# VHH binders against q9vm92r272to629, part 4

Target 1, 358 residues: q9vm92r272to629
Amino acid sequence: LEERMAFIEDYQQTQARSLLLYVREHQPAELISENGTIFSTTLDFALGKVKKMVRHAEHYSLDDARIKPPTPAEIVENQTFMVQSTDVLKSNAKFKVSEKVMAEYARLAGLYLDQIESLRPDYRWDGSRNLWILKPGYQSRGIGIVIRSSLDDILQWTSNNQNKKYIVQKYIERPLLIYRTKFDIRQYMLLTITDTKVSIWTYRDCYLRFSSQEFTMDDLRESIHLTNNSVQKRYKNKTNRDSRLPKNNMWSLDQFKNYLRIMGAPDGSWSKTYNGFKQNLVAVVMASLDETELLQNAFELYGCDFMLDEHYNPILIEINSTPDLSPSTEITARICPMVLKDCIRVVVDLPKNPTAAT

## First folded at step 14 (VHH)

Design n55
Fold by OpenDDE, look of step 14:
Structure n55 (fold): chain B 358 residues (1-358), chain A 125 residues (1-125)
Amino acid sequence: as target 1 above (358 residues)
Amino acid sequence: EVQLVESGGGLVQAGGSLRLFCAASGFTFDSYTMAWLRQAPGKRREWVAYITRYGSTDYADSVRDRFTISRDNAKNTVSLQMNSLKPEDTAIYFCAADTGWEVVYGESPSDYNYWGQGTQVTVSS
């Protein structure tokens, strides 16, 4: 129940940001009508929500125990906001305000968004659709993953599946695309525990996975928005997809580096990305260690999936235990055996000889 | 005993070419990524090039299109063909070997598992 409430709050906050983003990205004249059905109170509400977010980000954790359940009045206000904001975002409903007033709201929207994005850079990856990805618990390889925008749908879905643990995550609506196609990077991570000492290892080689379809937010099908090979192998590549993309929907790191060069990416872009992998993974692992009893002489291999933003910053989207190491493509046929072989060096050779190559 | 022995260094005029060799022994050569690094006087050691066990290569931007790294697994050697040499390329060049895993937290092994002693390359103006 508490988790549900937290999610609802997060969803509503996201909706507020989405509305403000929408307002920021459009000209005031495009947003208003004499016959508009949306009132300024909706904008006021959104601004208030984001302002509160800024305050919390500056002073408090959003997960602060101080979160109080909403009052009945607040619930009604939230509901009203959700309906009206949805009308704007999904049905292109117009505001019944003057252009001058709308311009001011746009200014404020920009201001508050800049503030919150400064504090929460990840919000920059959000679009205006307030999409969420739902992952069945303990499922791997993209099985049962759905993307939803409706709060009611999400809540209904989770309610109908009470026996299953679900992970709900904000869908990244503005990822870096390659030739208008969604991709992620599979990075391997090895965790070793020796004498209660935790070591984190990253593999220097990685590979990219592509969707078989061109990216579009107008269609939320898995063929478009998931990059897992297990999912994509079920689909044919779309004919209109860029011919420079691989037929097997995978690139090696070298191919990616080449692409970066072709695109004129700044020098060191990959280094930046890779360093970002390391930083993110260390952070996640450390955060999880507090919850885990450390076993002696243990190791685990993970497949970590990253998306990139326009600045080549990595976004961790998933960590998979027991990653698929099957040689499904030429790329994986090469890298997976190497990863495993090199794991043995770390896990077996290194403990026997601290100077062993890893 | 693991050994990496560099050779081929020397004095060369600007615009000239030089080929460096590294002979490896004492480890499973074909399981390692081989790399060349260099250290100029008063400067930090910098990566120059690598070649993976499956033959993929990458280069520092400063040497790209001028240098070519290659390996011969049958002979346990890695080479660096250096063309269009510049005075800025003057450095001690090191051969190094490593596998794929990098420690990012915990134990801190060296950047590369194995190192040669280096060979001097001097490019005169």
Scores: ipSAE 0.703, ipTM 0.870, lowest interface PAE 0.4, mean pLDDT 91
Fold by ESMFold2, fold request of step 18:
Structure n55 (fold): chain B 358 residues (1-358), chain A 125 residues (1-125)
Amino acid sequence: as target 1 above (358 residues)
Amino acid sequence: EVQLVESGGGLVQAGGSLRLFCAASGFTFDSYTMAWLRQAPGKRREWVAYITRYGSTDYADSVRDRFTISRDNAKNTVSLQMNSLKPEDTAIYFCAADTGWEVVYGESPSDYNYWGQGTQVTVSS
């Protein structure tokens, strides 16, 4: 119940940001009409939502964190906002205000968005479509994953599938693309645990997995949006796909580094990206340790999936505790056996060669 | 008996070039990532470059575009071409066999399974 209410609030916050982003991206004259059906109170509501988000982000515990049920008046106000904002975003409905008033709202939208994005840089990855990805709570390998935009559809889907315990996660609408095609990066992580101390290791090699189709937000098919090999193996590549993309939909790290050089990426872009992988993984592991009793003298291998933003910053998507190491392509046939061999080099062979430290 | 033996060090004027070699024996060289590290007097040992078993390379920012690592699996050697040398490059340079993993957090005896004894490089101003 409390979890459902928290998601509804997150959805409504995302809708507010989506509306403000839409307003920022258009000229005021494009947004208005004398016959417009959208009230300025819809903009006031969106601005108010984002202002509350800014205050929350500035303080870790300013107000009661528990979600309170809305009053009947708040339910009506929220529903009115959702209807009107959806009409703007999906149906190009127009505001009934003067151009001067709309220009002031556009200025405020820009200010509030800049403010929240400076506090929450990850919000820059969102678009205006309020899309969510629904994943089964068990290991799915891409099976049963759906992408939905409607709050009612999401709530109905999770109700109809309660035995699967779905996880609902905001979809990243603005990923870095290579030749108009979505990809992710599989990065391996190893945890070693000795005498209640944890060491975190990242593998020096990785590989990229591509979608079989060009990226578009106008089509939410899994063949476009889910880069898992288990999903993509069911689809053939688009006939006129960019010929520079691999036919087996995988690149080695060396191929990606060559792409970065050809595209004129700043010097050290891969090093910056890889350092970002390390920072993200340390943060996630450290956040989890207080809740977990560690087994002494153990090790665990994880498959970590990242996307990148337009500035090559990493976006952690998933950490898989049972990664598939089966060779499925020429790329995985080389890397996956070596990941296992190199684990042995850490756990078994490494002792008796201590590093010098000051 | 595992051995990594560095050679090719010496005295070089600033702006000059030097090539280091590392000869490996006693282990399966072609299945290891190989690295160069260096230690200046009074400093911690620092990573310089690595080359994976498949030829992928990376470099510390301080040497990027000046140094080039390469390997010859037929001869079990790894080399480091050092161009545009600076006095700050003065150090003992070590060859190492890498686990393939980098320690990101915590204590570990080493990222490296095997080490050489090192070769001195001195760059005069």
Scores: ipSAE 0.540, ipTM 0.759, lowest interface PAE 0.8, mean pLDDT 81
Fold by OpenDDE, fold request of step 18:
Structure n55 (fold): chain B 358 residues (1-358), chain A 125 residues (1-125)
Amino acid sequence: as target 1 above (358 residues)
Amino acid sequence: EVQLVESGGGLVQAGGSLRLFCAASGFTFDSYTMAWLRQAPGKRREWVAYITRYGSTDYADSVRDRFTISRDNAKNTVSLQMNSLKPEDTAIYFCAADTGWEVVYGESPSDYNYWGQGTQVTVSS
């Protein structure tokens, strides 16, 4: 129940940000009408929510946020906001305010969004559609993954599938694309525990996975929005997809680096990305250690999936225990055996001989 | 004992060529990505080129099309052919080996697993 409430709150906050983003990105004259059906109170509500978010982020650790049950009045207010904001975002409903007033709202929207994004940079990755991805907790490899925008749909989906534990995550609506196609990066991580000491290893080589279809937000099908090979192997590459993309829907790191060069990416872009991998993974692992009993003399290999933003910052989207190491493509046929071989060197050879090559 | 020994450095005039060699011993050479790095006086060490165990190569933009990295697994050597040398290429050049896994927490992180002592390359104007 608490988790559900937390999600609802997050969804509503996201909706508020989305509305403000919409207002910021449009000209005031385009947002208003004499016959508009949306009232200024909707904007006030959105601004208020984001302002509260800013205050909370400034004064409280994210961990200290105690979710209080909403009052009946608050529930009604939230419902009204959701309906009206959805009408604006999905149906282009207009506000019944003057242009001058709308301009002021736009200014404030910009101000508050900048503030919250400064405090929570991850919010910059969110779009205006308030999309969420639902993943089965027990299944890997993209099976049963659904993308939804409607809160009611999401809640209904989770209720109808009570026997299945679902993970709900914010969908990244504005990912970096390559030739208008969605991609992610599979990065390997090795965790070793020796004498109750944890070591984290990252593999310098990685590979990219592409969707078989051109990216579009107008179609939320898995063939477009999921990149894992287990899903994409079921689909044929579309003919309208850029011919420069690989038929096997994978790139090596070298191919990616070459692409970066071709695109004129700043020098050191990959280094930035890779460093970001390390930082993110260390942070996640460290956050989990407090809750985990450490096994002695243990190791585990993980497949970590990252998306990139327009600045080549990595966004961690998934960590997979026991990643698929099958040689399904020429890319994986090369890298997977190598990863395993090198893993053995770290786990077996190094402990036996500290001077052994790793 | 792991050893990387660079050779072939020296003084050369601008526009000239040099070929650097690195002889590796004490580890399974064919399991490593080999790289060349360089450090100019007062500057940070910078990556120049690498060649993977499978022969894939990449270069820094500053040396692309001028330098060529190659390896001979039978001889446990990696080489760097340097053409059209410029004064800006003056540096100590290091051979390095990377097995792929990098420690990012728990042990001291290193950029590469093994390093040579370096060889001086000086390009005169």
Scores: ipSAE 0.551, ipTM 0.815, lowest interface PAE 0.4, mean pLDDT 90

Design n55
Fold by ESMFold2, look of step 14:
Structure n55 (fold): chain B 358 residues (1-358), chain A 125 residues (1-125)
Amino acid sequence: as target 1 above (358 residues)
Amino acid sequence: EVQLVESGGGLVQAGGSLRLFCAASGFTFDSYTMAWLRQAPGKRREWVAYITRYGSTDYADSVRDRFTISRDNAKNTVSLQMNSLKPEDTAIYFCAADTGWEVVYGESPSDYNYWGQGTQVTVSS
């Protein structure tokens, strides 16, 4: 119950941000009509919601956040907001305000969005569609994963599938695309523990995995949106798919670096992306280690999945503790055996050379 | 016996060029990523460039567009072409065989399995 109420609050906060993003993305004249059905109180509610999110992010208090049930008046306000904002975002409903008033709301929306995005940089990756990805909790390799936009649909789905213990995460609406196609990056990470001291390693090589279909937000099918190899291997590439994309839906790091050069990215773009991988992985591991008993002379290999934004900033999607290292393409046939060989070079060979130092 | 032997260092005027070579023996050179590092007096050793077993390269920001790393797997050599040299490039330059991993946190002893003896590069004003 507590999980359900927390998700409903997260969804409603995301809806408020989605409405403000929509307002920022459009000219004020496009958003209004004399016959409009949406009143300015909907915008006031969204602005107020985001202002509360800013206060929470700056001054966090568990007692103030989400535990107290809403009053009957608050229930009506929330319901009214959800209905009217959904009409704007999904049905292009218009505001019944003057253009001058709408322009002022657009200015305020920009200010409040800038504030919350400075405190929560990950919000820069959201769009206005309030999409969520639902994943089975038993570590499915793409089986049973769905993407939904409706709060009621999400709640109904999780109620109908309680035996699978679904996890609900915000969908990344604005990923970097290559030739109109979604991709992710498989990055390997190694943890070594010697004498109760942990070391974190990132592999210098990686590979990209592409969807079999062109990206569109108008169609939420898995063949478009789930780039995992376990999902995409069940699909054939669309016949008019861009011919510059790999037929086996994988690129080596060299192929990606060549793409970056062709597209005019600065020469150091990969090194900055890779530094972002390192920063993200260190942060996640260090948060986990505070709660973990360290075992001496142990190691663990992880497969980490990233997407990129339009500025080549990394977005960590998943860390897999049992990565599949079986070759499936000519790319994985080279990389996967070498990851294992290079792991031995760290775990076995470095301890034999006590004078080696970085 | 594993051996990495650097050569081609020396004294050069600012704006000049040098080409370093590293000859490798005693290990399976073709299966390693190879790197150049440098150490100025009193400073920490820093990475300069690497070249993977498949020829992919990357460079430290301080040398990007001025230095070029290359390898010849038939001769078991790696080289570093250094152009537009600056006094800040003065250092002992080392050739190294890379583990394939970068340590990003912790007391790891090294990213590298094997090291050369180094060759001095001095860039005078």
Scores: ipSAE 0.555, ipTM 0.777, lowest interface PAE 0.7, mean pLDDT 82
Fold by ESMFold2, fold request of step 18:
Formats: sequence, C-alpha cells, structure tokens
Structure n55 (fold): chain B 358 residues (1-358), chain A 125 residues (1-125)
Amino acid sequence: as target 1 above (358 residues)
Amino acid sequence: EVQLVESGGGLVQAGGSLRLFCAASGFTFDSYTMAWLRQAPGKRREWVAYITRYGSTDYADSVRDRFTISRDNAKNTVSLQMNSLKPEDTAIYFCAADTGWEVVYGESPSDYNYWGQGTQVTVSS
C-alpha cells in the first residue's frame, strides 16, 4: 500500500522531469501554437515539482523519505498536470505561449535539470518517455518482464498480478551502445562471512551480452531490450546486423578492451569502469546489511549485471542471487567453471593459509 | 612440493628492459590466476599485474603500458616483460597464484594461495 503511493509519487516526479527534458531538447518554436491546448501553468507545475525534488535531495535521507498522502488540492493539481503533460509527450500537443516565453521556460528547464542532476547523477540516464520496467519478484529468466509508460497500465498490471509480487523499476533510456546494439556486462561478486565480519569480492574476469537486434525506443520488444542470455537465445540476430558484433552475442573482457582501444577510449577506461563496479557493489551491499540476517561462516555468489553510460560509467541493473553458471557459449564455457573453482579457493583453501589467524 | 621460482632479475639502467620468469610446479598451474607483486625497500608489497587462465589481464596504474604479463601453460611459466624501467621500479618481484577474486571490502588472511621467494630488480639512474 505504502509502496504503491511511493511509486505514484516517483512516477509523477519523473513525468515532471520528462516534460522539462522534452522542452530543453526542442526548439521553442517547435513547441508552441496560437491554437495550443497546453498552458504555461503545466510548465510552472513541472518546474515547481523539480524544485521541490532539489530541496529534498539536498537533505535526503532514506529514513526521512517516507511518503505522505496528498491533499485533495494536490490530487487535482497532479491530475491536471498528468493529463496536460501526457498530451505534450505522447501527442505532441502545443503550448499556448509566445516564443519568447517558451524560450525562457527552456532556459529554466535546463537550469532546474542541471541542479537535480548534480544531486542525483543517475537522472542523466533518463529520457523523456517515463518508461518503467516491471519484473516478477521471483527469478523469471526474462519471462513476464514488461516495459510500460502509462501509470494506469502499470498500476493495473501490478494489481492484476499481486501473486507474482512485481517489482517496478525506472527503465534506463540512454545506455551505451556498441554498433547500435544494447549490451550488459556480467560481473560476479562473492560475499564471505567469517567471525561476524563480511568481505566483498569481485571476480577479475567478466563478459558482455548483446541484444540480437538494434536498439530503438520505438519498439519495446524483449529481443531489443532484455540482454540476458535466457531471453536472447530464443531470437535470431537481425539479418543485416553489424558484422563486428559476435554471432553468439557475447564478448570476453579482452574483446571489449580491444574495442575500447580501437575506438580511442581514454587511457585507463576499463580500470575506471571496473573501479566503478566495485564502488557500486560495496555501496549496495553495505546499504543492504541492516536488512539481512548474517550467517556465520557463509558465502554467497552473485551475478551482477551492469550497463554503461556513454562516458563508460557503470549502471548497476541487477544483482542475481542464483546466477546461471551453465556454459552456453565458448565464452561462458571458459569463465563459468573457473568462477566456481576460484570460489572454492576463497572459501575453503584460503582459511588453511599459513598467514591466517584463527 | 609446491614451488614458484622467479628468475631474470638484475641490475639495469633507467629506460632499459628486463623480462622476469616464474616457473611453477606441484600444483595445477593452468587452472590458477597468476600474478606479479613487488616490494620496494621500506614499503609494503604491492600488486603489479595478473593474468587468468584464459588471458584476461590487468595492471597497476604505475606500470600500465610499460609492463606486459604473459603465461605459457604448456611450460607452466608466467613472465613479466618490463620496459622503460624507472628507479621507482626497484623492488623484489614475487610470483603468486591468486584466488581469481579481489577483496574490495573487508579483510582476508591472504589474497594468494602460493608465493615465490622473489627476484631482485634494481634500476639505476
């Protein structure tokens, strides 16, 4: 219940950002008409919403982020905003303002977006489409995952499928692409718990998984947008796909490093990306420890999925507690068995080392 | 029984090159990630490079583009080609068989299953 209200607020905040991004991305003359149906009050509402987000982000605490029910006046204002902004974003409805006034709104949109993005850098990955990905709470291997943009559709979907315990996450609209194709990176992580102390380990090798199709936001099919192997193995690659992409839709880390060199990526780009993986994983694990029961002398192997932004910064997508380690390609046939062997070297063989204190 | 034996160290002028070798015996060499570490006088041991069974490599920033790690699984050897040597590269260099995992938070009693005794590299100005 409280989760539902929190999502509705997140969606409405995202809609405000989406409208401002749309305004910034277009020339003012393209956005207006003398017969326009959208008034400047819709822009004023979006600016106000983002300004409130900036204030909260400056003092944000997870414990202080509890939601509150909206007042009747706020409900009406939100409803009006949602209708008007949807008409702009989905139907190209025009604003009834002068070009000079629209240009000033574009300047303010840029200013407010810069402010919130400085406090929430992950917002730079959003586009203007307000897309959300809905995943079943159980391990689905891509089954039952949908991408939706409509608030009503999302709420109806989750209500109609309560037994599946769907998770709703913001979809990343601006991922790094290789030869116009979406990919992710599988990074393994190991947690070990000894003597009530937790240690976090990252594996020294990883691999990339590519979509079978070219990336487009105009088609939300899983063959384009869900890069996990269990989904992609059901699809054939696009017939005229770039020949430099791997036919089995996987690259080794060495192949990715070679790509970075060929494309002239800054020196040390992989090292910085990998350091970002480490930082992201430590942060997520440490945030989660207060909500988990620690088992003495235990270990857990995780498959962590990352995307990159256009500056090679990592975007953590998912941490899978039951990763598939079955060899499915030449790449996984080489890496997955070794991940398991190297886990034994950490959890069994290391405690027997002469330098270990007992 | 388990042995890692380094060789190829010595004295070299700044700007020069050396190739270090590590011969391994007594364990299943081709299933381990292999690493080089070094210890300069008065400093702690520091990681230099690693190479996995399948050729994935990484390097410390201080040696990137100057050093190259390689392995020969048929001969159970790992080598470190060291080019453009600087006086700060002076250290004892150790070969190690590591776990394949990096500790990124917390403490571990050891990052490595087996160690060599080291070989001295001295770079003069």
Scores: ipSAE 0.526, ipTM 0.743, lowest interface PAE 0.7, mean pLDDT 81

## First folded at step 15 (VHH)

Design n58
Fold by OpenDDE, look of step 15:
Structure n58 (fold): chain B 358 residues (1-358), chain A 125 residues (1-125)
Amino acid sequence: as target 1 above (358 residues)
Amino acid sequence: EVQLVESGGGLVQAGGSLRLFCAASGFTFDSYTMAWLRQAPGKRREWVAYITRYGSTDYADSVRDRFTISRDNAKNTVSLQMNSLKPEDTAIYFCAADTGWELVYGESPSDYNHWGQGTQVTVSS
């Protein structure tokens, strides 16, 4: 129940940000009409909500534990806002305000969004459609994953599947694309526990996975929005997809680096990305350590999936404790055996004798 | 016995070039990522470049676009072409067999299984 309430609040906050993002991304004249059905109160509400988020982020933890049940009045206000904001975002409803007033709202929207994004950088990728991805907790490899935008749909989906624990995550609506196609990066992480001390290792090599379809937010099918090989192998590449993309829907790190060069990415872009991997993974592991009993002399290999933003900042989207290491493509046939072999070197060979011949 | 023998170091003026060479023996060379490391006086050993068994390369930011790592699996050799050398590149350079894993957090004996005695590179201003 608490988790559900927290999610609802998160969804509503996201809706507020989404509306403000929408306002920021459009010209004031495009958002208004003399016959507009949306009033300025909707914008006021959104601004107020984001302002509150800023205050909380500055002074208080936004942890779910601090979420208070809404008052009856707040419930009504939230409902009204959700209806009106949805009408704007989904049906292109117009605001009944002057252009001058709308411009001011746009300015404020920008201001408050910048503030909250500075405090919560992860909000930068949320987009304006308030989409969420639902993952079964017991399944891996993209099985049963769905993307939804409607709060009611999400709640209904989770309620109808009570026997299935679902993980609900904000869908990244503005990922970096390569040739108009969605991709993620599979990065391996190794955790070792020795004498109650945790060590975190990242593999220097990684690979990219592509969708078989061009990216579009107008179609939420898994073939477009999931990049897992287990999912994509079921689909044929579309003929309209860029010919420069690989047929097997995978790139090596070298191929990606080459692409970065071709695109004129700043020097050190990969280094930035890789460093970002390390930082994110350490943060996640540290956050989980308090909840985990450490075993002596243990290790675990993880597959970590990252998306990138337009500045090549990584966004962690998933950690898999049993990553697929099958040689399904030329790329994985090369990297997976290496990862395993090198894992043994770290876990077995180095502790015994760092200078031993192998 | 595992042996890594570095050569090619020396004294060079700033802006100059050197080519380091490493001959490896006593282990399965083609199954390892090979790397160059360096250690400046009073500083920790740092990785400079690596090359995977299939030829993928990467470099420390400080040497990117100036240094080039290459390997010959048939000869069990790895090389480091160093161009546009700077005084800050002064260090003992080591050839190493890399585990492929980078320690990000915690303690470990080393990220590398093997390394040589090193070769001195001195860049004068």
Scores: ipSAE 0.680, ipTM 0.852, lowest interface PAE 0.4, mean pLDDT 90
Fold by OpenDDE, fold request of step 18:
Order: sequence, then C-alpha cells, then structure tokens
Structure n58 (fold): chain B 358 residues (1-358), chain A 125 residues (1-125)
Amino acid sequence: as target 1 above (358 residues)
Amino acid sequence: EVQLVESGGGLVQAGGSLRLFCAASGFTFDSYTMAWLRQAPGKRREWVAYITRYGSTDYADSVRDRFTISRDNAKNTVSLQMNSLKPEDTAIYFCAADTGWELVYGESPSDYNHWGQGTQVTVSS
C-alpha cells in the first residue's frame, strides 16, 4: 500500500513536471485559445507541486515513510489536475488565458524545472508523456515488458498481476540515440565474495544493442523501445532505419568509440560513461548488500544494461544475474566467451597465483 | 615460462616522444587484454593503457591523447607510443597481461596476471 501510494505520488509529480516541461517547450501563443478548456488553476497546481518537490529535495530526504495519505480534497484536486493535464499533454487542449499570462507561466515553469532538475538531474531524462515501464520481477529477457502512460492502466495491470513480482520504472523518454535509434549498453559486472568481503569488478569491454526500428514516442511498441536481443530478434529491421546501423543490431565498444569520434564527442566521453558505470554499479551493489547475507567464496556474473543521456551519463536500467552469454551475433560470439574466461581468471587464477599463466 | 620483455625506454626531453615495446611469450597472447602500467618513484603502480584482444583501447586520463597503445597478435607484441612527454611521465613502465576486469570496489591480489621487469622512462624538464 505504501509503495502504491508512493508510486501514485511519483506519477503525479511527474505529471506536474511533464506539464511544465510542455509549457516550457512551446510558444505561449500555441498553448492558448479563447475557447480553451484548461484553466490557469491547472498550471498553478503544477507549479505548486514542483515547488514542493524543490523544497523537499532541499530540506528533506525523499523517504516513503513521509508519504501521507491524501485527504479527500487533495484526491479531488489531484484527479482534476490529472484530467486537465492529460488533456493538454495528450490532446493538445488549450489554456484559456492571455498570451501574457501564459508567457509568465512559461517563465515560472522554466524556473521551477531548472531548480528541481538541478537537485534531481535524472528528471532531465523525462519527457512530457509521463511514461512508465513495467517489468516482470523474474528474468524475462524482455518478455512481458510493457510501457504505459495511464496511471489507471498501470494500477490495473499491477492489480491483475498481484501474484507476480513486478517492477515499475520511469521510462526514459529522452535517451541518447544513435542515428535516431534507441540503444543500450551491456556492461558486465563480477561480484566476488572472499572471506565475507565483497569485491566488485567491471569488465573493460562491452557492447551496444540497438532497436530494429527508428525511435519514436508516437509508437510504443517493443520493437522500437526495447533493445534486448531476445525481443529484437523477432523483428526485421526497418528499411528506413539508418544504413550505418548494423544488421545484427549490435556494436562493439570499438565501433561505438569510432562513432563518438565521428560525431565529435568530447575527449574522454567513453571514460566518463565507463566511470559512470562503476559508480552506479557500486552504489546499487552496496544498497543491496544491506539486505543480503553474503556467501563465502562465491562469485556471480551480471549483465548490466545502461542507457545514455545526451551528456553520455549512464542510466542503469537493468541488472541481470544470469546474463545471456550465447553467441547470438558476431559481437556476442566474441565478447561472451572472453568474459567467461576472464571471470575464471579473476575467481580462480588470481587468488591462487597472481602470476599464474592461464 | 611467461615472459614479458619491455624495451624502448630512455631519457627524453619534455615534449619528446618514445615508443615502448613489449615482447610476450609463454602464454596465449591473443587471449589476453594487454596493458601498460607505470610506477613512478615513491608512487604506486598505476594503469596507463590497455588494449583488448580485439583492439579496444582505453587510457588513463593523464595520458589520454598523448599515448597510443597497440598490439600485434601475430608477433605477440604490445607497443606504447608516447608523445608530448612530461616530467610527470617519468616512471618504470611495465607491460602486463590483464584479466580484462577492473576492480572497482574491494580488494584483489592483483589486477594483472603478469608483468615484465619494466623499462625506465625519464622525462627531463
């Protein structure tokens, strides 16, 4: 119940930010109409919500324990806001305000968004569609993943699937694209436990996975928005997809680096990304260790999936405890056997004899 | 017997260039990520560059854009082209066979399986 409430709150906050983002990104004249059906109170509500978010981020820790059930009045207000904001975002409903007033709201929207984004940089990855991704809690290899925008749909889905572990995550609406195509990076992580001490290893090599289709937010099909090989292998590449993209929908790290060079990415962009991998993974592992009894003399290989933002910051989207190491493509046929071999080197060879030939 | 033999070091003036070589034997060279390490006086050994089996490379920030690592799997050799050398680059440089994994948290006996005797690089101001 608490988790549900927290999600609802998060969804509503996201909606508020989405509306403000929409307002910020459009010209005031485009947002208004004499026959507009949306009132300024909707904007006031959105601004208020984001302002509260800013205050909370500045002065308080974001803790689910602080989430209070909404009052009946608040429920009504939230519902009204959700309806009106949805009309704006999905149906291009217009505001019944003057251009001057709208311009002021746009200004304020910009200010408040800047404030909250400074405190929560991850919010910059959000678009205006308030999309969420629902994943099964079991290793589904992309099976059963759905993207939804409607709170009701999400809640209904969760209600209908109570017997299943699921994860609801904010969908990244503004990922870095390569040739207008969505991609993620498969990064490997090795955890070793020796004498109750955890060591975290990251593999120096990785590979990229592409969707078979050009990225568009107007179509939420899995072929467009999921990059898992298990999903993409079922689809043919679109003919209109950029010819520079690989047919097998994978790049090696070297190919990616080459792309970065071609694109004129700043020097050290990959290093930045890779460092980000390390930081994120360490953080996640540390967070999980508090909840896990450590086994002695154990190791586990993980496949970690990352997206990138426009600044090449990595966004962790998934960790797989049993990553697919099948040689499904030329890329994986190369890297997967090596990863395994190198795991053995770390787990077996190094502890026994750091100078042992393998 | 695993052997890594570094060469090419020497004295060079700041702004100068050196090319280091490493000849590897006694192990399956093409199955290893190869790396260059360096150890300056009074400092810990540090990673400089690596090159994977298939040629992916990365560099320490301190040497990025100045150094280039390359390998020849047919000859079992690794090279390090060092340009725009700085006094701070003064160190013993080691060729190493790398596991491909980087320790990011915790303890490890070694990040590398093997390294040679090293070659001295001295950059004068």
Scores: ipSAE 0.719, ipTM 0.874, lowest interface PAE 0.4, mean pLDDT 90
Fold by ESMFold2, fold request of step 18:
Structure n58 (fold): chain B 358 residues (1-358), chain A 125 residues (1-125)
Amino acid sequence: as target 1 above (358 residues)
Amino acid sequence: EVQLVESGGGLVQAGGSLRLFCAASGFTFDSYTMAWLRQAPGKRREWVAYITRYGSTDYADSVRDRFTISRDNAKNTVSLQMNSLKPEDTAIYFCAADTGWELVYGESPSDYNHWGQGTQVTVSS
């Protein structure tokens, strides 16, 4: 119940940000009408929510993180806000305010969004649709994953599947696209455990996985939005798909590097992205070592999935503790067996390496 | 018996170019990522570049845009084209067979399964 109440608050905060993003992305004249049904109090509420989020992010105390129950008046305010903001975001309802007033709200929306995004850089990946991805807690390889927008739908889904544990994550609405198509990058990580220390290794090679369809937020089909190979292999690529995209929906790292050169990216752009992978993975592993009875002289292989933002910054999506290493394309037929062979080179062969390394 | 033999080192004026070669024998060359490292006088050995078995490359920041690594699996050779050389590039350059993994946290004496003897590169000011 406590987790449910926390999610409801997160959803409502996200709705407030989504409304402000919508306002920032449109011209003030597009948002208003003399016959508009939405009042400025909806904008005042959204701004207030985000302002409170900024204050909490700047001065957060863990000892004071307890959720305060809403008063009856606050419940009514929240419900009114959710109804009116949904009408704007989903039904294109218009505000009944002057263009001058709307322009001032747009300025304030930008200001408050900049403030919260400086404190939470990951918020820049959100869009205006308040979308959430629900994943089964077991490692599903894309099976059973759904994308939902409605708070009621999400709450009902998790209630109806009580015997399954679901992870609910905010969906990334603004990923980097290649030829209008969504992709992710599979990066392998190896943990080796010796004596009292954990060592973290990243594989030097990786591959990209593409959706079979053009990216759009107007359609939430899995063929567009789930780049997992196990999902995509069931779909036919779009008719007249860009011919530069791979028919088997995979690129090697070399193909991606060639794309970066065609785009005019500076030399070293991949190295910067890869350094970001390394930094993200070290941070996650170190944060996770709070449960750390590891077997001495052991190793664990992980499949890590990243997306990129428009500036080639990595977005860690998932770390899979039982990655699929089955060759499914010519790309995976080359890489996956070598990942296994190279693990042995680290775990078994490297400890006997010549000692004159300085 | 595994052997990695470097050649092509020498004395060059600043701004000049050299091409290093590494000949490999005694192991399955085409299954390894190959790397170049260097050790300047009084300093620790540092990584310079690698090339995977499928041709993907990466470079240390200090040499990016100036050095190019390449490989020839038919001849079991790796080369390093070094352009726009600077005095700080002066070092013994080593060829190495890579594990395929990069250590990013923790402790290991080496990322490399096999090493060469090195070749001296000296860049005069």
Scores: ipSAE 0.550, ipTM 0.758, lowest interface PAE 0.6, mean pLDDT 80

